# Ledger of designs, part 34: VH-VL binders against Putative dimethyl sulfoxide reductase iron-sulfur subunit B (dmsB)

Target 1, 262 residues: Putative dimethyl sulfoxide reductase iron-sulfur subunit B (dmsB), of Halobacterium salinarum (q9hr73)
Amino acid sequence: MTNYGLVIDQERCIGCQSCSLTCKQENNVPMGQFWNRVLTQGGDHVDTPSGDYPEGGDGGTLEMTYQPTACQHCENAPCVKVCPVNATYTRDDGIVEIDYDKCMGCRYCMAACPYNARVFNWDEPEHRPEDGTGDVAERPQGVVEKCTFCSHRVEDGLDPACVVNCPADARIFGDLDDDDSTVSKYIAEYDTHQLLDEKGTDPSTYYINGEMSPGRPWKSKKLESELDDDEAAKAARRRSGSVENGYDVTPHVPAETAGGDD
Key: E = the ipSAE of ESMFold2; O = the ipSAE of OpenDDE; V2 = 0.75 times the mean of E and O plus 0.25 times the DockQ between their complexes.

## First folded at step 8 (VH-VL; framework fv_bermekimab)

Design r06 (from q06 with heavy chain N31D K100S, light chain A91Y; at its last look DockQ between E and O 0.58; V2 from the best seeds 0.00; counts 0 for: pae E 8.9 > 2)
Fold by ESMFold2, look of step 8:
Structure r06 (fold): chain C 262 residues (1-262), chain A 122 residues (1-122), chain B 107 residues (1-107)
Amino acid sequence: as target 1 above (262 residues)
Amino acid sequence: QVQLVESGGGVVQPGRSLRLSCTASGFTFSDYAMHWVRQAPGKGLEWVAFISYDGSDKYYAESVKGRFTISRDNSKNILFLQMDSLRLEDTAVYYCARGSYTYGFRDAFDIWGQGTLVTFSS
Amino acid sequence: DIQMTQSPSSVSASVGDRVTITCRASQGISRWLAWYQQKPGKAPKLLIYEASSLQSGVPSRFSGSGSGSDFTLTISSLQPEDFATYYCQQYNKFPYTFGGGTKVEHK
């Protein structure tokens, strides 16, 4: 019936870390732990740009692709397969979750996850609500945790916190089995890829990194096919600010802000 | 086959220090968390300290926190307990114990050493 | 800290008797309870882990039951080698704690 998924538009993503911070706030994630990490591609080392900095008033090219990475909620999840006590499981709606009462802390699932999306709570959480579970649940010591797709929000009809609070509208969440959902339309209209798809995990998280991205010159979550004439003209003007790059790995060059327009 | 052998116990004076060692054999030492457990003469068992499989995380009983330091050398298969500022209530047989789960946090103790006695001169 | 209350403190029994030892946790510990046997001058030996799972090499006359806060070790037919002291241990949260022990003695 329902099969939740996420599309991350890497061309809209500006690397601001709002998704990581909001995730920590919503889920009371301990200091020093991240369920969602924003990684970079493009430079010689992680977190560095590639290309040339501007010089002498002349234009240069900078290539920085951000890859927000959390649990991919895989359909063929190795973490589910290796759990000796069946603490980690896939829900009927496609969300991979952990039953903390069953988890014994062996961390086999951490070793099995090719995305390194799982963390282990060695220490007691730093934040504890004064009245027990007050604002956000205390994280249990001695278990493995990961992104939950904010199932507590989803069960109340809300989108995950990282989706709602993305300032670039780079995150689209919804039912992959509903052809009319925005997430399904994104996958149908744009070229998407899954991280490490050669591993056969069948992630429920998809990434867009091409020029056809609906978010590239436009902040709206609308598809290009859904824009009215004024919106389409505005999107076309913003899109024309893109720069080219000549790297052998042809990463898309982030658009530079052009002159003012509406 | 699988065994743990403690050494380094003895008779000490209050306020002095002592270092216990535990040599492991017959299993992949670096896959397991290790513990120290002590038993005062005629009394029950008391957990003392924990160290994770790679040595990155350590926990101590409140009675020894700040005075005892657990450590390990995975290349030599040796577990250590450095005991500083020793007190009369630290008199006990000290056992090293292997955590029951590979890479485990929650551990029963499936392998124990023979124990090494730490006492004070009266 | 989770306090483990073990009872009785001692049992006088004969070979062939059924012996029951109880252990109560001051708060819920799920299944994270172990039982140990200790003979004089020897290290403890693990009998039961996860409340009811029998450790390899332990005779089937030993069994464990319980969950949450209340746990039981049963020796169905006491053998001469079973005269020893028995301890429960919780391993749900640090600090790990033991019960006070139950000495099983020949009458």
Scores: ipSAE 0.011, ipTM 0.538, lowest interface PAE 8.9, mean pLDDT 82
Fold by OpenDDE, look of step 8:
Structure r06 (fold): chain C 262 residues (1-262), chain A 122 residues (1-122), chain B 107 residues (1-107)
Amino acid sequence: as target 1 above (262 residues)
Amino acid sequence: QVQLVESGGGVVQPGRSLRLSCTASGFTFSDYAMHWVRQAPGKGLEWVAFISYDGSDKYYAESVKGRFTISRDNSKNILFLQMDSLRLEDTAVYYCARGSYTYGFRDAFDIWGQGTLVTFSS
Amino acid sequence: DIQMTQSPSSVSASVGDRVTITCRASQGISRWLAWYQQKPGKAPKLLIYEASSLQSGVPSRFSGSGSGSDFTLTISSLQPEDFATYYCQQYNKFPYTFGGGTKVEHK
């Protein structure tokens, strides 16, 4: 059975906000709202490093770690459980969605979400341009919205917009139930963690810290399952760090001219 | 018993102000959105204003926008409608009504008061 | 604003008759439609919410149907206490709007 998930390599993330913006455009997210946020770890606000200055003092190492955060598409989703009209539901492919025709605007799901991943249309949605930029219809006033893993794209065999448009290749999307998928391989190979794992929500989103992963090429618009053997092999080679293209970036250490000062 | 009771209606002069109150009992008032609906004599129903359960969101009919203010005191279980710059066309029975769902936004009106009449002196 | 067109404006009927009232919205409102009954000198009473859900305590002879823009209230067998004015109301988006009402009168 298909179970879609997302791996985010935080080491590759450069905090550029491309994922946030492309999500907004692709999904016609109303003005002032975001489905995908890029937070930082340890800081009081966005783009604040963790640690103490100066580096090397009392254990203070300044570190800038970005925490891209959207709906986690939890397997044990509290938002699904608390919805009195079953507007929030889990799809067969593991994507958690909202039936906007059923949503009554009670916002119980917002309160239940430990990740604060949901937004509410208080007013009639506004877009710039007025008709929006995405292929997804705007949602009405009085409903809750959130990340859908771009289900409209996934249904067409495409990766989510935030994955495709990540310049740092920090985002990997795929089927968690497929051991041969890039996302499954990443989870198997690298040390991953889930947000608020103590809450028992079982997120379908995984984060990698401290170890740079080769990442799936962001130029590929196809799902892993649609990659041919050659493309899959290329992707695998990129993961194994075998840069066949010998850009020997060996820093030419300039030969110290032995100045013979007699 | 779940109940809404309106008060504050009466005879007023055009251009004057009037404040209506609606007292709620028998339910957790702070959990529900509230509405004002009015009905002119011999006419149909007209929605007037909405206030969310916590008072953070308010919406008004165009006919009263800028003149009427909806508010609530959840500690006292009271809904208010401040009506300023009153006009002859504001003549109506004013009903307070409860939204049907806790913390609701798109709700039908399941509980109504008996209404309070606002009229104008000739 | 969403305009609600209610028809007929009045209907003459007898006890035991089937009565049908229609409401049309100027745009799609999904299922966010309510029906109210109002008797003279009384506040409206909620009958149907979400187009087809019967309010608690309302007799089963009342039923609602429809979705999108066309809605119907049906009284399967009119009772003496059912002579009143009925209103539809959309609550899909602000401003909320009512139909013009239908008066059910004695034939």
Scores: ipSAE 0.671, ipTM 0.850, lowest interface PAE 0.8, mean pLDDT 88
ESMFold2 (binder alone), look of step 8: mean pLDDT 94; pTM 0.958

Design r07 (from q01 with heavy chain N31D Y101W T102V, light chain A91Y; at its last look DockQ between E and O 0.47; V2 from the best seeds 0.00; counts 0 for: pae O 9.6 > 2)
Fold by ESMFold2, look of step 8:
Structure r07 (fold): chain C 262 residues (1-262), chain A 122 residues (1-122), chain B 107 residues (1-107)
Amino acid sequence: as target 1 above (262 residues)
Amino acid sequence: QVQLVESGGGVVQPGRSLRLSCTASGFTFSDYGMHWVRQAPGKGLEWVAYISYDGSDKYYAESVKGRFTISRDNSKNILFLQMDSLRLEDTAVYYCARGKWVYGFRDAFDIWGQGTLVTFSS
Amino acid sequence: DIQMTQSPSSVSASVGDRVTITCRASQGISRWLAWYQQKPGKAPKLLIYAASSLQSGVPSRFSGSGSGSDFTLTISSLQPEDFATYYCQQYNKFPYTFGGGTKVEHK
């Protein structure tokens, strides 16, 4: 069975906001709202850097770690549990969605979400010209909205827009229940963390810090499961750190080795 | 058990204002959005105003916008309608109504008071 | 503002009759329509919400249907206590608006 998840490599992320902007375009997110936000972590205040800013020509120690934050599509989702009309639900593939025809605008799911990942459509939606592939209708006034993992794209065999358009290849989407998927391999091979893991929500989004991964190892818009044999073979080699197609990828072999080495 | 009781209606003279109250009992008042609805003698129903469960959002019919103010005191379980600059057209029975769903935004009105009569006297 | 047009203005009917009342919105309101019953000197009573969902304690002879802009309330077999005035109301967006009412009278 399929269980979609996302790995974000924070060592690769450059904080460019491309994921936030492409999400707004793809999903017709209302002006003034964001389903995905790129935050700076490590400072003493929300969205501030850590370290010392240079003063009087002294060398600085500012360190910027970016945290792209949207709905975590939790396996133990408090937003699903609290919805009195079951407008918020978990699909069989693990995507948490909202049925806008059922949503009555009570916003209890917003209060229950520890990530503040949900936004409320207070005003009449502004009309925008339909453009771009995967146009999603604007939602009516009075419903809650959030990241959908671009389920409309996923159903067409494509990766989410934020994944495809990440210039740092920092976002990897795939099936957490397939041990051969890139997301599953990265979770097994790297130190990952989940946001607010003490809350017990069991997020489907994982973050890599410390050791940089090879990133998203295929270039097409397709889901990994939709790659042809040649594309899949190239992705596997890039993931393993082999030099192919002119890309220079440094292997990240752990200190301990399982099986044979080469 | 669940009850809404309006008060404060009466005859109002030109240049005066009136404040209606609606006292709620038998339910957790602060969980529900509240509405005022009026009905002129022999006429149909007209929605007047809405206030969200926590008082943070208010909406008004165009016919009363700028003249009426809805408010609530969740500690005392009271809904208010302050009516200023009253006109002949404001003569009606005023009903207090509860939105159906806890924290609901889009709601039908499942509980109504018996109404209080406001008459404009010139 | 969304205008609600209710038809007919009155109906003469006998106990046991099937009564149908229609309500038309001036623009799409999805399913966010309620039906109320009001007897003389009394407050309205909610019958149907979300176009077709029956309010708790309302007899099953009442049913609602429709979506978008055209809605109906049906009383499958009129009872003596059903003689009243009926109102539709949209609650899709503010300001909320009511239809003009339909008076169901004993023939």
Scores: ipSAE 0.030, ipTM 0.571, lowest interface PAE 7.1, mean pLDDT 86
Fold by OpenDDE, look of step 8:
Structure r07 (fold): chain C 262 residues (1-262), chain A 122 residues (1-122), chain B 107 residues (1-107)
Amino acid sequence: as target 1 above (262 residues)
Amino acid sequence: QVQLVESGGGVVQPGRSLRLSCTASGFTFSDYGMHWVRQAPGKGLEWVAYISYDGSDKYYAESVKGRFTISRDNSKNILFLQMDSLRLEDTAVYYCARGKWVYGFRDAFDIWGQGTLVTFSS
Amino acid sequence: DIQMTQSPSSVSASVGDRVTITCRASQGISRWLAWYQQKPGKAPKLLIYAASSLQSGVPSRFSGSGSGSDFTLTISSLQPEDFATYYCQQYNKFPYTFGGGTKVEHK
């Protein structure tokens, strides 16, 4: 049975926010909302290091660690359990989704989510441009939204947009039930952890705090299983090649603080 | 027993201000979105305003926008409606109503107060 | 704004009669429609929510149906206590809006 999952290499993550932005565009996420956030560890704000300066002091080493965070698509999803109308559900392929026609806006799922991965449409969705940039239909006022692992892309045999557009190849998506998948190989090879593992949610997202060789080109629109030999060879070259690939690092767009409209 | 009790209605002059209160009891007030609904004498129901459970979100009918302010004190279990620049067309019984669902947004109104009457002096 | 057109404005009926009230929304509101009963000098009472869900404590003779734009409240057998005014309300999006009401009167 197919069970989709995501591996994120935090050592490769450069905090460029490409995953956040491309997700917004691809999925027509309303203005002011984000399904995919890039947080930092140790600070109250984005781009704040953990530890104390200088390195070796009593407070530990100063370290900048990015924490890309979206819906974890948990196998034991509290959001699914608490939904009184079964609007949130787990697909056969392991993706947790929302039926927007059933969602009544009770926000129990938001309260139940330990990752704060869900957003709520308080207002009529606004997009710029007005018609959006993605092919996914906008959702109405009064419903909850979150990451879908780009199910619309996955159904077409494509990787999620955040994976495809990661300039650092920090994100690997695939079938967790396939031992031959790149995602499964990485989980087997590297020391991985899950967020808030004590909660018992069993996320389908895994984080690596160590160097991970990219399994495929960052601009690939295909699932790893669909890569031909040439594409696989290109991916291999990137694993061996010098860091000279100029990461077109899109400038860090600071997360718009939800400015209270004064 | 779950109960809402409105107060603060009365006779006012046009252009004046009035503050309505709604005291909640018998349930966790801070968990529910609250609404004001009004009814002019012999007329139908009109939704007036909404405030979320934590007060972070507010919505108003166009007819009262800019004049009325909805607020709440969750520590005291009280809902408020500050009515400024009152007009003759604001004559109505004002009801506070609870949204049916905890933390809800898309809510029917399952609990109502008895209402408080706002009228104008001739 | 979503306009709610309720019909009829009034209906004369006898005890035991089947009474049907309709509500039409100017646009699709999914199932986010409520029905209320109001008696003179009293606050409205919730009867039906989510178009067809019966509120707790409401008699089973009340039922709601419909989705999208057309909705119906049915009283299968009118009782003496059912003579009142009934309102539909959409809560799909703000501003919330009510129908004009239907007065159920004695024949």
Scores: ipSAE 0.011, ipTM 0.521, lowest interface PAE 9.6, mean pLDDT 85
ESMFold2 (binder alone), look of step 8: mean pLDDT 94; pTM 0.959

Design r08 (from q01 with heavy chain K100E A108Y I111Y; at its last look DockQ between E and O 0.01; V2 from the best seeds 0.00; counts 0 for: pae E 18.7 > 2, placed apart)
Fold by ESMFold2, look of step 8:
Structure r08 (fold): chain C 262 residues (1-262), chain A 122 residues (1-122), chain B 107 residues (1-107)
Amino acid sequence: as target 1 above (262 residues)
Amino acid sequence: QVQLVESGGGVVQPGRSLRLSCTASGFTFSNYGMHWVRQAPGKGLEWVAYISYDGSDKYYAESVKGRFTISRDNSKNILFLQMDSLRLEDTAVYYCARGEYTYGFRDYFDYWGQGTLVTFSS
Amino acid sequence: DIQMTQSPSSVSASVGDRVTITCRASQGISRWLAWYQQKPGKAPKLLIYAASSLQSGVPSRFSGSGSGSDFTLTISSLQPEDFATYYCQQANKFPYTFGGGTKVEHK
């Protein structure tokens, strides 16, 4: 059975905010709200760069460490436990979702979430027309919203929008119950952590620190599981580092054009 | 000027309880996660406990888990450490320390109090 | 828990000397390491964060390097106020742990 998760490589992340903006566009997120926020670490306060300004226009230690943060899709989700009408629930594939027909707007789940991943429609939300988004319907005033792992895309065989549109290839989405998936291999092969993992929420989102991973090894909108055999072979070679950017750069004599000579 | 001032240390008997306080000034206390760190006489530093900026998340070292409770009062700018079932190995100077990050991950301690000593009578 | 092994336990040095202190983590911690200075009877003071980033107000003679599991604090030209005990601290995950300390003493 499928159990979706996400790996974010913080060594690759450049803080461009593409994941936050594409999430707003894809999921019809209301004006003034974000489901995904790109946070920073370092300096004197939260969201402050680390290090010092360069001396003389040359080398310095100034760095910006980014941590894109959205719903962690926890296996042991406190937001699911506190919902009095069971509007928040965990799907069989591990995605935590909200049934807006049931949500009564009590916001208990916002208080229970240690990641502050939920937002509330205090005012009548301002949306784009649905056909100008990923075909995601607007939500009314008085409900809680959060990252859905783009379940509407996943059900169509596509990766989440934030995964596809990350220019640094820092986001990998896949089946945590498949030991051969890229997400599972990266969790096994790289130094990863989960946010507030001692809280026992069991997040499905992992963060790579230290050694930079190869990043997302396929360059299509498809889920890894939806790649054809050629695409899957290229992704596997890119993950191993044996093929430049997931494409074979070695010249090849096409079989259909060869006259059978040499 | 950032200041952290611990109080409530002293000489106690093993098995008794003690409550440490840390009064914060010179910064917006409710924007910062807070830590307790201890140092046995002549020994190194040991992290003890963490509490998030709003008090919603708490973490403890295994050596004190179940015996110590960290808490905060953001309206009074006070951090607390309730120490129950005290043992001789808890003998140390206890420091409160300010963390850099709201969630406590990747945290460094940029400001420390002067420390308050906890010791035991024979 | 991530164990931090700090070497040497003490260093005898003179003003002007270059002093190097090392710290090794029992597992990879990326760059998430801090260095602290502590003088007798006083609280520790943050010098370096994120392995190599100098805290505001700390003199440029202090520098940090390393990543993964091996880290170094360097004092390029020791000053009289630098005689103290130095600690490393990993910030990769709870529980945060410190090295055993290095005492820098006047030769």
Scores: ipSAE 0.000, ipTM 0.386, lowest interface PAE 18.7, mean pLDDT 83
Fold by OpenDDE, look of step 8:
Structure r08 (fold): chain C 262 residues (1-262), chain A 122 residues (1-122), chain B 107 residues (1-107)
Amino acid sequence: as target 1 above (262 residues)
Amino acid sequence: QVQLVESGGGVVQPGRSLRLSCTASGFTFSNYGMHWVRQAPGKGLEWVAYISYDGSDKYYAESVKGRFTISRDNSKNILFLQMDSLRLEDTAVYYCARGEYTYGFRDYFDYWGQGTLVTFSS
Amino acid sequence: DIQMTQSPSSVSASVGDRVTITCRASQGISRWLAWYQQKPGKAPKLLIYAASSLQSGVPSRFSGSGSGSDFTLTISSLQPEDFATYYCQQANKFPYTFGGGTKVEHK
């Protein structure tokens, strides 16, 4: 049985927001909305470190940590349980989705989500450009939407857009039920944690607070199962650390503070 | 600790303009939608306006639509309410309130300022 | 707009009493309802959100129930500090609207 999951290496994350933007484009997420957010831990502002200087002092450890956060696609999803019309459901492959035709906009699923992963279409969706940039149909006013792990791509054997467009290779997607998958191997190899594990939601997303060597090729658009022998070999080399991980050293560009357009 | 502090209230003449400010501290201001809620003396609560975390969405009560403008400066952690064409019925304590986290699950008002009073001179 | 009707407008009660306040929406709002407490000269305080979720720091004697159009705030055992005005608020859609309030007074 297929059960898709995601591993995010926070040490590799540079806070560039590429995952947020590419998700928005790929999925035609309306203006002002984001399915994929990149937050900073402990800071009052974007790109603010947690702790106090000096490191190890009485004030704690100064640390900059990015927290990429989207729908966690929980195995025990409270959003699925609370939906009065069963608009939110878990697919056979573990992806949690919304049937927009059934969604009545009650937003109870949003209240049930401890990760704040869902957004609501208050108005008619607006895009720039008007017809959007992705292949996924826009969602109507009055419904809830969220990350789908790019199910439209996954169905074609491709990784989610946020994964393939991560310049730091911080994201690994794959089948959690396949012990031979890269995602499973990394979860087994590295110390991972899940967000709000005390809530009992059992997220299909795992975070690593340490360096990992993603096995997927640089900006690969293919699932591991779709890799040819050469690509698989390259991925294996990357996992072994025999090749440079090819981190994008592009400086982080802070998100523009939305100055209120007067 | 989360704090919201309103300012800018006072005594005004009908037809005049007033700008209210709400300074936020103790949380990542840019992650939250913000609201204005007012309360006339001895009356109930009335929602006035909403602005999303990034300012991309704004909503107004019908009673203030076209006259009031909500805005924010996330770099300074300040919420604004520009009130134009003020009327006697706008007399109220104006509260800023924290709303949802980035279109999140809590679009309720979990933190409030102390309020600032707007009154009119005859 | 969604009208919120609270009942009663006022209630006299004693310490230790069970107090029940009702809020009715003019249309279905699912569970997207909040309850607030307001004391004289103070800003409102969030008690309950999503109809039945207790806000952090709020005593467990407060509880919310209901869905659709009918909602209830219950104070299981009224304490001296609970004498205040209570408001319901719908967050189902804009414009957000409040109930008229219920004043809980000392008997």
Scores: ipSAE 0.000, ipTM 0.483, lowest interface PAE 14.4, mean pLDDT 83
ESMFold2 (binder alone), look of step 8: mean pLDDT 92; pTM 0.947

